# Ledger of designs, part 1: VH-VL binders against TBCC domain-containing protein 1 (tbccd1)

Every score and structure here is a prediction.

Target 1, 147 residues: TBCC domain-containing protein 1 (tbccd1), of Danio rerio (Zebrafish) (Brachydanio rerio) (a4qp31r305to451)
Amino acid sequence: PPGSRLVLMSQVCKQTLAKDSEKLNDVNIKLHRCSEAFIYLLSPLWSVTLDKCRNSTLVLGPVRTSVHIQSCENVRVVCVAGRLTIGGSFNCTIHSLTPTRPLLLPGNASLTLGPFHTQYPTLEDHMASAGLAVVPNLWNQPLLFGV
Unless a header shows other numbers, all headers, positions and changes below count from the first letter of the chain; Kabat numbers aren't used for antibody chains.
F, E and O are the ipSAE of ESMFold2-Fast, ESMFold2 and OpenDDE, as the mean of both directions, binder to target and target to binder. V2 is 0.75 times the mean of E and O plus 0.25 times the DockQ between their complexes.
[cut] marks letters that were taken out.
Atom coordinates printed by the task and the answers are left out, and those that the model quotes come from them; centres of patches stay.

## First folded at step 4 (VH-VL)

Design s01 (from r11 with heavy chain S102L; framework fv_remtolumab_arm2)
Fold by ESMFold2-Fast, scan of step 4:
Structure s01 (fold): chain C 147 residues (1-147), chain A 119 residues (1-119), chain B 107 residues (1-107)
Amino acid sequence: as target 1 above (147 residues)
Amino acid sequence: EVQLVQSGAEVKKPGSSVKVSCKASGGTFSSYAIGWVRQAPGQGLEWMGGIIPILGIADYAQKFQGRVTITADESTTTAYMELSGLTSDDTAVYYCARDYGLTWEFDYWGQGTTVTVSS
Amino acid sequence: EIVLTQSPDFQSVTPKEKVTITCRASQSIGSSLHWYQQKPDQPPKLLIKYASQSFSGVPSRFSGSGSGTDFTLTINGLEAEDAGTYYCHQSSSLPYTFGPGTKVDIK
């Protein structure tokens, strides 16, 4: 069933990883301790979690439910997502298209938020598949949580 | 280590087009984006657009929309910028520059290509 | 589009003086501001990224600060090789824009 599969990407280090497979459709992605990496996951995804990633760039296909960024440093994320949450992170840049206000959890410093500005050939079809084709973009209206 | 080498100077007539190349060496070509920035004589820097080779798609500044086309050939690690409908206002040095993270800060620059548009 | 303004337009200073250059954005850009140095007849070079992070190989006399709409580049102890034009650049939203530049000359 959609949303039931988990793909764990751990310790992706000093490499470029690009995937656009239909096998990633509607899967949950967890990226743990990736460093010096460029990761492109160009499929309609169910959810994405980044934890303890450093000096890395992530370009994601549309994410139906949520993108959660936790304890990351010098990370850049480009995404379309139902929800975006960021906690415990330093010097991260997120370019997003989200119909909900980004949620900034405690522990962040030097965050930069910008609008989603990237395109690829099947993006429109993937946005429709993720239920995000015709939605407003609230990237510039973040909510601060905790102080 | 990383080097961007651009094609040579061009002199063009009004109404024509010009295609400037930017060959990248060092680093993985698919791991970064290439932006194009121009500078008219005695003036500041102006962003034109850029391409992310792994995505195969380009973004453009609206001012140049319809006149500029940016492409890349991963097999030769070369990016191209073609500007059509040239006028004297397009006389400038055209730079390619690398974006190592897809956030459009430019860490390494080509040497520049002078394009002169004269009648 | 986001407009960047720089002050001063021109500054002539003696070696080892402190130089301060400001960049103001027409709307908030967070920390998505970068500083470049362009020496005569050369392409620009990245000095500072994301308001305050030094790029590799950049002398420690260069530092950046600020967030939102007001940003500063400081050269603490100007050297002769620092003569050139300094540009700020925002990457917060399309189209990405540059400031008009500040020319720094040595007396």
Scores: ipSAE 0.007, ipTM 0.552, lowest interface PAE 10.3, mean pLDDT 85

Design s02 (from r11 with heavy chain S102F; framework fv_remtolumab_arm2)
Fold by ESMFold2-Fast, scan of step 4:
Structure s02 (fold): chain C 147 residues (1-147), chain A 119 residues (1-119), chain B 107 residues (1-107)
Amino acid sequence: as target 1 above (147 residues)
Amino acid sequence: EVQLVQSGAEVKKPGSSVKVSCKASGGTFSSYAIGWVRQAPGQGLEWMGGIIPILGIADYAQKFQGRVTITADESTTTAYMELSGLTSDDTAVYYCARDYGFTWEFDYWGQGTTVTVSS
Amino acid sequence: EIVLTQSPDFQSVTPKEKVTITCRASQSIGSSLHWYQQKPDQPPKLLIKYASQSFSGVPSRFSGSGSGTDFTLTINGLEAEDAGTYYCHQSSSLPYTFGPGTKVDIK
C-alpha cells in the first residue's frame, strides 16, 4: 500500500545522488547524516525526514504528508509538501510550497524561508499524484512553536 | 511543569526481553525527543538511543543496534524502550530523558527503571 | 566515537570553596557539551547546556566555559547540597557520549 515503504539514505557524503524512479512513488524517505551532498528525489513522495545533515542541498518532488528538517546545518531544501517542520537547525534555506503554515520548532537559528521555485518536466503530474496540485502557498506565514 | 514517569522495576531471566515505558505529562509530546540512557551499578552514563515521536524516527547507539527498539505512542504520550537478548551485563537503571531543542541536551529525566537480570 | 575525559576523578572540598571540573574531548565538538549533576539514587539533572548556558532554576554559583576540546564547569562557593557526581556529555556526533564522572564530596 502507498506510504508503507521506507527508504533510508544514510551517510551520503561528497556526492550527487539523483533519483526519479517510479519505485520511489509514495515512499517515506529518511536522510540521515548526509554531508557535502546534492540530492535530487524527483518523484511524488509520501514523507521526507532530514536528520543531522550538513553542507547539503535537497531538491524534492512533491511530498504528500510532511517534510521534517532536524539538527541540520548549512542545508538547502526545495520542496512542495503537505506540511513543513524545522527544528534544531542552523543556517538553513528552505524554498517551499505548502498549504499549511511552516512550523518552526525550538533550536533553530539563521533560517531563510522562500517560495518554491523549481521546475522539472513531470512536476505537474507529480503534484497531482501527491494531492498538491491546487493548494495555497503559506511559505511566508511560519508558526513558532515550543519557543 | 514537565514530568517523565517510568514503569516499575523488572527482574528478568537471561535471554528474555524487557520493555520499559516513559509517560510524558505537563508538556506537548510533539515538541520534543526522548532519549534513553542506562547506568550499571557504580558505573557512569551510557546513551542507548532516542526517538522523535512526531516523526517516528529512532536513532540507536551501534553497540545496541539489533537488540534495542525505541518506539512512541503519541495518543498516550508514552515512549518505550525494548531490549532483547538480556544478559547479566544489562543489569542497570534505565532512564528516559527529554530533548526540547532536538539537539540532544537532556533537560528533564524520568525517575529511572531498575532492570535486574539473574538466573 | 568521541571519548570524553574528566579530571579530577574525585574532589573532597570544604563548603564555600571553589570547585573546578574539566572535560576534554578526543576531537573538536564546538560548543555541544552539556553538564549534569547526579545525586545518589536520583536521576541526573541538567546544569549547563552548550558549554556555557545555564539551565533554568540552576543556582548562579554554577557556570561553564570552553569550546572545541577543552571545557570547564565551575562551582563558585560550594554548598552542602552540591555533593554528587558531575558528568559532561557531548551531542556533536553519534553515538552521543558521557564522561566518566567527577565525584564531589563535602568535608
Scores: ipSAE 0.000, ipTM 0.494, lowest interface PAE 14.9, mean pLDDT 84

Design s03 (from r11 with heavy chain S102V; framework fv_remtolumab_arm2)
Fold by ESMFold2-Fast, scan of step 4:
Structure s03 (fold): chain C 147 residues (1-147), chain A 119 residues (1-119), chain B 107 residues (1-107)
Amino acid sequence: as target 1 above (147 residues)
Amino acid sequence: EVQLVQSGAEVKKPGSSVKVSCKASGGTFSSYAIGWVRQAPGQGLEWMGGIIPILGIADYAQKFQGRVTITADESTTTAYMELSGLTSDDTAVYYCARDYGVTWEFDYWGQGTTVTVSS
Amino acid sequence: EIVLTQSPDFQSVTPKEKVTITCRASQSIGSSLHWYQQKPDQPPKLLIKYASQSFSGVPSRFSGSGSGTDFTLTINGLEAEDAGTYYCHQSSSLPYTFGPGTKVDIK
């Protein structure tokens, strides 16, 4: 059943991890305490959560529901997602394509937002699979919430 | 320390092709992308394209599409840029530069390779 | 494609003076703008990334500001070694583009 599986990636440290498997289709991803890492997850995903990650770069295939970034430092995220939320994070850069306004939660400082700019061979098919094939991009219209 | 070392200067005839190399050291080669930027004499910088070696994915500026091919060999930590159908307008210094991830800020640059196209 | 324009084209400055270089984008690029310094016969060097973040080892006299379409690079107290050409660069969308450059000379 789509959206029911959770894949945990914890303490990915000083490595490059690239995955494009159909086994990641419609799964929930949680990345926790990753540092000095380059992570490429090029599949249509259900959701992605980043928590306490540092000095890392993430490039994500289209994420149907949400990308949530919490308590991260010096992290770069490139994503297409139904929703984007960022809280408790410092010196992070997010390049996004989102049909909804990014939500900036309390505790952020020195955030940089830009539009999604990445391409890979099956991107258009993955966009369609995630329900994000033809949507407006509201990356430049963030909403502040909670202070 | 991250270092990018490029191949030596080339003199080419119109209609030929040139292949420039960029050897990376000092950082994990698979952990970043390599971009290619050229500069004609007395002119500004022009982005040509780039590659993410671990994924084997390359992107090109539309202007060079069909003429440029960017490749990488992880076993030798070397990226290549091949430009075909050379004309005098391709006389330039060609630079490779590192991108941390896929955000395309270029934090370290090669020394440049001068390519001269003349008859 | 996104076009970047820089002003001034050329500036001749006395040592210790303040230098301001502007870069304007033809459409909004958020903060995806980077500044490089290039000296004659040398490759460019990154000074400022993402509008305002100083790159490692860059002297504190260099600073950047701006967002959207208007960006500024400031050199507060120009030194002789700062002579060169300064370029802005956007990484917001393909193809990535550079500004035409601003040449800074010492009087």
Scores: ipSAE 0.007, ipTM 0.565, lowest interface PAE 11.4, mean pLDDT 86

Design s04 (from r11 with heavy chain S102Y; framework fv_remtolumab_arm2)
Fold by ESMFold2-Fast, scan of step 4:
Structure s04 (fold): chain C 147 residues (1-147), chain A 119 residues (1-119), chain B 107 residues (1-107)
Amino acid sequence: as target 1 above (147 residues)
Amino acid sequence: EVQLVQSGAEVKKPGSSVKVSCKASGGTFSSYAIGWVRQAPGQGLEWMGGIIPILGIADYAQKFQGRVTITADESTTTAYMELSGLTSDDTAVYYCARDYGYTWEFDYWGQGTTVTVSS
Amino acid sequence: EIVLTQSPDFQSVTPKEKVTITCRASQSIGSSLHWYQQKPDQPPKLLIKYASQSFSGVPSRFSGSGSGTDFTLTINGLEAEDAGTYYCHQSSSLPYTFGPGTKVDIK
């Protein structure tokens, strides 16, 4: 069923990884301890979690439910997502399109938030597939929680 | 159908604690945040705090920090609000309410739990 | 803390009349304002979120508008079942706060 599969990407290091496969449609992605990487996952995704990643850039296709960034340093994320949560992270930049307010959890410092700015050929179709095609963008209205 | 079912009414003595439960229907609990709002007799609504169960994170209104603890048990899909050091000013109806997306607009509410503090 | 004020505090309205309720914030809250209806001995029910977005199942006679500090809830053609207390709520800043409520009765 959609949203039941998990793809784990651990220790993606010093490389560029680009995927736009339909096999990633509606999957959960977990990126753990990736470093010095450029990661492009250009499919409609179910959820994305980044944990302990550093010195990396992540560009995501639309994420239906949530993008969670935890314990990251010097990371840039570009995403369209139902929800965005950021905790324990330092010197990170997130460009987002989210119909809900970005949630800032405990432990963050030096975060930069900006609006979603990327484009790729099937983006509009992927946004529709993720239920995010016609939504407001609350990227500039973050909310502190648990702080 | 989304439903939040709360525990029954309580009568407590000053200085005691009360723990109110809020049982969510199925997947609602894990996918959403749960907030707690109280209403004293004849008064308006007051936000106390909330929890995001999937992240294990709670936050509280400063007025209640030190007295309130909000927890969640995913195995029983139940959120709890425990308030200690009760005084007569804590006499109120306590509501749990669901939030999607952690923006704290409350789309579904429990039926309320009346807590009366009297000596 | 952000203080919300509502006008009027009470109004008695004839069926089918237009009802306007105003909510004012002490500071700008963008569009992070939500409206609830509460009937006696019942929990509140969400009507409008983010100033102007209708919640599912809410009758089309309810609408919201505004941004910044000034917000309005409109009931265009009041029905008998609309009697109750209406609360605005801001989620822009902790602690989240509610307005004092506007009670609407039917004549």
Scores: ipSAE 0.007, ipTM 0.591, lowest interface PAE 8.5, mean pLDDT 86

Design s05 (from r11 with heavy chain S102L T103D; framework fv_remtolumab_arm2)
Fold by ESMFold2-Fast, scan of step 4:
Structure s05 (fold): chain C 147 residues (1-147), chain A 119 residues (1-119), chain B 107 residues (1-107)
Amino acid sequence: as target 1 above (147 residues)
Amino acid sequence: EVQLVQSGAEVKKPGSSVKVSCKASGGTFSSYAIGWVRQAPGQGLEWMGGIIPILGIADYAQKFQGRVTITADESTTTAYMELSGLTSDDTAVYYCARDYGLDWEFDYWGQGTTVTVSS
Amino acid sequence: EIVLTQSPDFQSVTPKEKVTITCRASQSIGSSLHWYQQKPDQPPKLLIKYASQSFSGVPSRFSGSGSGTDFTLTINGLEAEDAGTYYCHQSSSLPYTFGPGTKVDIK
């Protein structure tokens, strides 16, 4: 069933990884401890958690439920997501399209937020399959929580 | 449920390479990661790297980068660790271990493969 | 790299005694600390994960505690089958590292 699988991507280091596989459709992704990496996951995803990643760039296909960024440093994330939460992170840049306000949890410093401006073949089809076809973008209206 | 079975002992000359296999049974091979940890005689444990078979993604401890290659074959549910440029310092028991969690805790281990490098 | 130190390096105890092993990290690792038991000529076995969570099938006499830099593994009422070497392992940052081990034998 959609949203039941978890794929762990651990310690992707000093490499470029590009995946657009149907195997990633509606999958939960956990990326942890990736460093000096460029990661492209261009499939409609269920959820993405990014933790303890450093000096990396992530470009995600549309994420139906949530993107959670935790304890990251010098990371750039480009995403379309139902919800975005960021905690414990330093010097990160997030370019997002989210119909809900980005939630900024305790421990962040030097965050830059910007709008989603990336294109790839099949993006619009993936947005539709993730339930994010036509939604407002509240990227510039973050909400501080627990600070 | 999950069992990891490794290939047999190896005796190697300095400068050669060794390739150790780890065959998984029980559970879904592609739904977890496989790490490799070695232990020199009378010494502690040292992490070398790991792979997520379903994605073909491998990562390595910096100390072994350039010398170690970790691969997986989903059709035979087998992971491999190849170490090149062997020296006597590489004499150790090499273990594969499963990481099902999100923090590299190793819940099931192979029986170990003894690699002896002698000059 | 994060260095883990363990104390004591060796402990000989009578059956039913309480055993305490400490693991100290050179920098904070949160709760990303795991404990393994290794018996002679066998692979390690996971006992405790994330500082305090018991792995499935592990006897209740084993418990873990701690956070940050200081961690403890406790065996309440050592049994003969518990003889072996105990290792802590941190998964907080690369490279993942293990402690040097604490050997426990039974009188």
Scores: ipSAE 0.000, ipTM 0.485, lowest interface PAE 15.0, mean pLDDT 84

Design s07 (from r11 with heavy chain S102P T103D; framework fv_remtolumab_arm2)
Fold by ESMFold2-Fast, scan of step 4:
Structure s07 (fold): chain C 147 residues (1-147), chain A 119 residues (1-119), chain B 107 residues (1-107)
Amino acid sequence: as target 1 above (147 residues)
Amino acid sequence: EVQLVQSGAEVKKPGSSVKVSCKASGGTFSSYAIGWVRQAPGQGLEWMGGIIPILGIADYAQKFQGRVTITADESTTTAYMELSGLTSDDTAVYYCARDYGPDWEFDYWGQGTTVTVSS
Amino acid sequence: EIVLTQSPDFQSVTPKEKVTITCRASQSIGSSLHWYQQKPDQPPKLLIKYASQSFSGVPSRFSGSGSGTDFTLTINGLEAEDAGTYYCHQSSSLPYTFGPGTKVDIK
């Protein structure tokens, strides 16, 4: 079924990576220990997890279930996602379109949240494929969760 | 449903190498990662490394760096863990486990392979 | 590496009693904590993933909670088949690490 496939991008360093392949449709993406990278994944995705990434920019196609950002520093993420969670991260900027409230877990500092602002030719088709075509945007209503 | 079946017990001499196999059935082999975890007699669990077959990328714990090699063969849906330079401290049960999901949990485990290192 | 500490190390419990096991991380790991059960001469089995999400087929008496550095596994109404060792596991950063385990016996 969709969402059963995993693609790991580990230690993408000092490079630009751009992918818009149908082979990424409905896959789970894990990016870990990426640094000084510009990563464009312009396909409808199932889930995306960022772990220990630094000094990088990520532009994601619509993500059906969730984008989870953990232990990142100086990272910029541009995404449309069913859910956004951020933990243990410092000096990160997220421009998002999410129908659910972003969840801010313990350990974050210096986070900047803004609305999704980008466009590419197949975006509307990809939003429909991810079940996110006509949804409210709660980017400005984060839920702070941490004790 | 998903099942991981490991190779049989091994008795090895110090200084030799051992290669343990893990055959996956049920589910799509290439859609997840396979991790290797060992457990010495009476001890807890220790992660050794893992591989994502679809990418051909393996990661290793620092303690085993240079001694462990993890590989996968998609045609036989089998992952392998080879450990070299064996000593008595490597006597343990070695498990393979499926590593799946946004937060990398080990959801299905092999039955374990006992490796005994003795002179 | 992230060090996980579990308490208690051993617990002997009467049937139907409530069991609480705690796991503490040396640094924040968000919700990237998972719980496993291991019985003698058997491989570990996943019970709870992402701190609080039950794995399929796991009895409802098992639940997990927590975030950041403090996590708990609760067994509400221990059954005889629940005797075993329970391990927490973090997947927040490499290397993945496990707690030392908590052994639960039936009185």
Scores: ipSAE 0.000, ipTM 0.504, lowest interface PAE 14.4, mean pLDDT 85

Design s08 (from r11 with heavy chain T103D; framework fv_remtolumab_arm2)
Fold by ESMFold2-Fast, scan of step 4:
Structure s08 (fold): chain C 147 residues (1-147), chain A 119 residues (1-119), chain B 107 residues (1-107)
Amino acid sequence: as target 1 above (147 residues)
Amino acid sequence: EVQLVQSGAEVKKPGSSVKVSCKASGGTFSSYAIGWVRQAPGQGLEWMGGIIPILGIADYAQKFQGRVTITADESTTTAYMELSGLTSDDTAVYYCARDYGSDWEFDYWGQGTTVTVSS
Amino acid sequence: EIVLTQSPDFQSVTPKEKVTITCRASQSIGSSLHWYQQKPDQPPKLLIKYASQSFSGVPSRFSGSGSGTDFTLTINGLEAEDAGTYYCHQSSSLPYTFGPGTKVDIK
């Protein structure tokens, strides 16, 4: 069943990683302790979690359920997601397209939020596959939660 | 259930390369990551690198970067570790080990492949 | 590189006794520490993952604790089959590193 598989990407360091494989369709991605990396995951994903990543840029294909950013510093994330949550993070920039209000959890400082503006071949097909093809963008209406 | 079976012992000359295989069975190969750990005679364990087969993503310990290549073939459910520029310091037992979860905990290990580098 | 130090280097114990092995990290690793048992001419076997989570099929006499820099593996009621070398392993930072090992023998 879709959404049942987990892919862990740990300690991706000082490299550029680009993946667009159909094998990433509907998988859960965890990125843990990545540093000085440029990571492109251009497939329709189920969920993405970033934990303790530093000095990195992530460009994600559409994420059906949620993108969670925790304990990151100097990270740039570009995503389309059903829900976005950010906690414990410093000097991060997120360009998003989300049909729900981004949730800002405790511990954040110096966050910059902007709209999604990225394009790649098959993006529209991937948005449809993730159930995000026709949705409003509430990127500029964040909600403080637990703060 | 889950089993990792490695290729047999190798005797190599200095300057040559060795390629060790690790065949996974009893589980879904694509759901796992495979790491490589070596152990010199009478010594402790040393991590060399690992791969996530479904993504084709490999990572290496800096000590071995440039000499080690880790690959995987999903059709045969086999991971490979190739080490080049062999010296007598590379004489060791080489293990493959599976990781299913976070932070590379190695839950199942292969039986080990002895590699002897001798002139 | 995170250095792991284990103590004691060697422990010779009577069956049914309690064995305590410690692992200290040179810097904080959270809970990203795992324990393995290795018997002569055999591969290591996972006992405890993430400091305190028992791996499937591992006898309940094995337990782990700790966080940050100080970790402990406890064998409560050592059995003859527990003779072997025990290694800690950190996965918090590259390169992943192992402790030097603690050898446990039965008297």
Scores: ipSAE 0.005, ipTM 0.488, lowest interface PAE 15.0, mean pLDDT 85

Design s09 (from r11 with heavy chain Y100W W104Y; framework fv_remtolumab_arm2)
Fold by ESMFold2-Fast, scan of step 4:
Structure s09 (fold): chain C 147 residues (1-147), chain A 119 residues (1-119), chain B 107 residues (1-107)
Amino acid sequence: as target 1 above (147 residues)
Amino acid sequence: EVQLVQSGAEVKKPGSSVKVSCKASGGTFSSYAIGWVRQAPGQGLEWMGGIIPILGIADYAQKFQGRVTITADESTTTAYMELSGLTSDDTAVYYCARDWGSTYEFDYWGQGTTVTVSS
Amino acid sequence: EIVLTQSPDFQSVTPKEKVTITCRASQSIGSSLHWYQQKPDQPPKLLIKYASQSFSGVPSRFSGSGSGTDFTLTINGLEAEDAGTYYCHQSSSLPYTFGPGTKVDIK
């Protein structure tokens, strides 16, 4: 069933990884300890978790449920997501389109938030597949939690 | 209150294995890593590896690859570090510690477990 | 792996004096450098994270600075309870590594 698969990506270092496969449709992505990497996952995804990543850029296709960023440094994330949560992170830039307010958990410093600005050929179809085609963008209305 | 409580001291023979436990409380298993750091008598700190319990992902320092296994049991909120092929060079205090990159309160280190390897 | 070196190895200082400890990395680590204090027979305690961010409950006399390869921990006005060994630690890349430590004694 959709949302049941988990794809783990660990220690993606000093490389560019680009995926746009239908095999990533509706999967959960977990990225752990990636560094000096450019990662492009241009498919409709179920969820994305980013943990302990550094000096990296992540460009995501639409994420149906949530993008969670934890313990990251010098990371840029470009995403469309149902929810966005950021905790324990330093000097990160997130360009997002989210129908819910981004949630800022404890431990963040030097975060920059901006609107989603990226386009690719199948983006519109992927947004529809993730249930995010016609939604408001609350990127500029973050909510502080526990800080 | 966040607390890491480790198992008691061990005395082992060369060639055997030791398994040290680290029981976490206060939400330590949620979205955070548990690392293992050892310190030989009179020496500095050496990172061995770590695990993110909710992801089931473990990382190891190359020096210990093949000898160390780090696991976690979410039902008991306990992380384990098992070291095999023990020699006298493995005599040390072994610490578990919470991921410092996500720590926003006081440091969460276990009290340490002394492992002595002797014949 | 990234090698961290600390200087000095040891220093004995009079109370209320300023102490400076340096940590140098063999390659750039951005701001992913943390400082710990360890007292005899105790686990390390976090003082400063990500080069310059003070950890909760740490006295204001402790401060950190630096980026890239050169980092400094400053204790501005040593107190008796500050005696111990200070370690730097990098989390920029695996394996994580620690400096060899700087022992601070109070005369």
Scores: ipSAE 0.006, ipTM 0.501, lowest interface PAE 13.5, mean pLDDT 83

Design s11 (from r11 with heavy chain D99G S102L; framework fv_remtolumab_arm2)
Fold by ESMFold2-Fast, scan of step 4:
Structure s11 (fold): chain C 147 residues (1-147), chain A 119 residues (1-119), chain B 107 residues (1-107)
Amino acid sequence: as target 1 above (147 residues)
Amino acid sequence: EVQLVQSGAEVKKPGSSVKVSCKASGGTFSSYAIGWVRQAPGQGLEWMGGIIPILGIADYAQKFQGRVTITADESTTTAYMELSGLTSDDTAVYYCARGYGLTWEFDYWGQGTTVTVSS
Amino acid sequence: EIVLTQSPDFQSVTPKEKVTITCRASQSIGSSLHWYQQKPDQPPKLLIKYASQSFSGVPSRFSGSGSGTDFTLTINGLEAEDAGTYYCHQSSSLPYTFGPGTKVDIK
């Protein structure tokens, strides 16, 4: 079923990784300990988790459910997602289109939030596939957890 | 080390076209966004457009739409800006600038190319 | 399109004084605002990206702050080499516009 498969990308270091395969459609992605990397996953995805990544840039196709960023440093993320959560992260920049308010968990410092404005061929089709074709963007209305 | 090297100064006649090149070195070319910004004598900076080579898409400011074409050649790691229908109002210094990781903060700039349109 | 306005247009400052330049956006741009310095006959140089992040090699006297529509660049203790024109730039939505610039001269 959609959303049941997990692709783990661990220790992607000092490289550019670009994927646009339909094999990534509706897949859960976990990126763990990636560093000095440029990662482009240009497919409609189910969920994306970034954990302990550093000095990297990620450009994601539309993510149906959630993008979770945890314990990252000097990371840039460009995404369209149903939900965005960020915790334990330092000096990160996120450009997002999210119909829900971004959730800022404890432990963040020096975060920069901006709107999604990246384009690629087939983006509109992928947004429709992820259920995100016509949604408001609440990127500028983050919620701080614990207040 | 990142370096952007632009083509040399041009003197053009009204109604002609000019094509400015911007050769990138250092880092992976496909990981850059390349923007084009011009500056008329004594004036401020004006964004013209940009290209993200890995995505194969270019965007233009509406003022220049129909007159400007921005392209990139990954085999030579070179971006180009072609401006047609030149008038004296197009006399300016034209800069290319790099956005790191497909973002548009311009961390490195070319030296600039002076284009003079003779009357 | 998003219009950026800068204040002041021009400022003449004695060495080691504090300089404050403001940039206001016609609509919210979050933190997608960048500051550049341009010296005569030179290309612009990035100082601050995403409102408050210093670019590598930029002196610590330069700092940025703000979010949404109101942004500030501060030079705490102007040095002679800081004379130039300062531009804000937004990357929130197309077209990616620049402010009109603020010229800073040394007295």
Scores: ipSAE 0.006, ipTM 0.545, lowest interface PAE 10.8, mean pLDDT 86

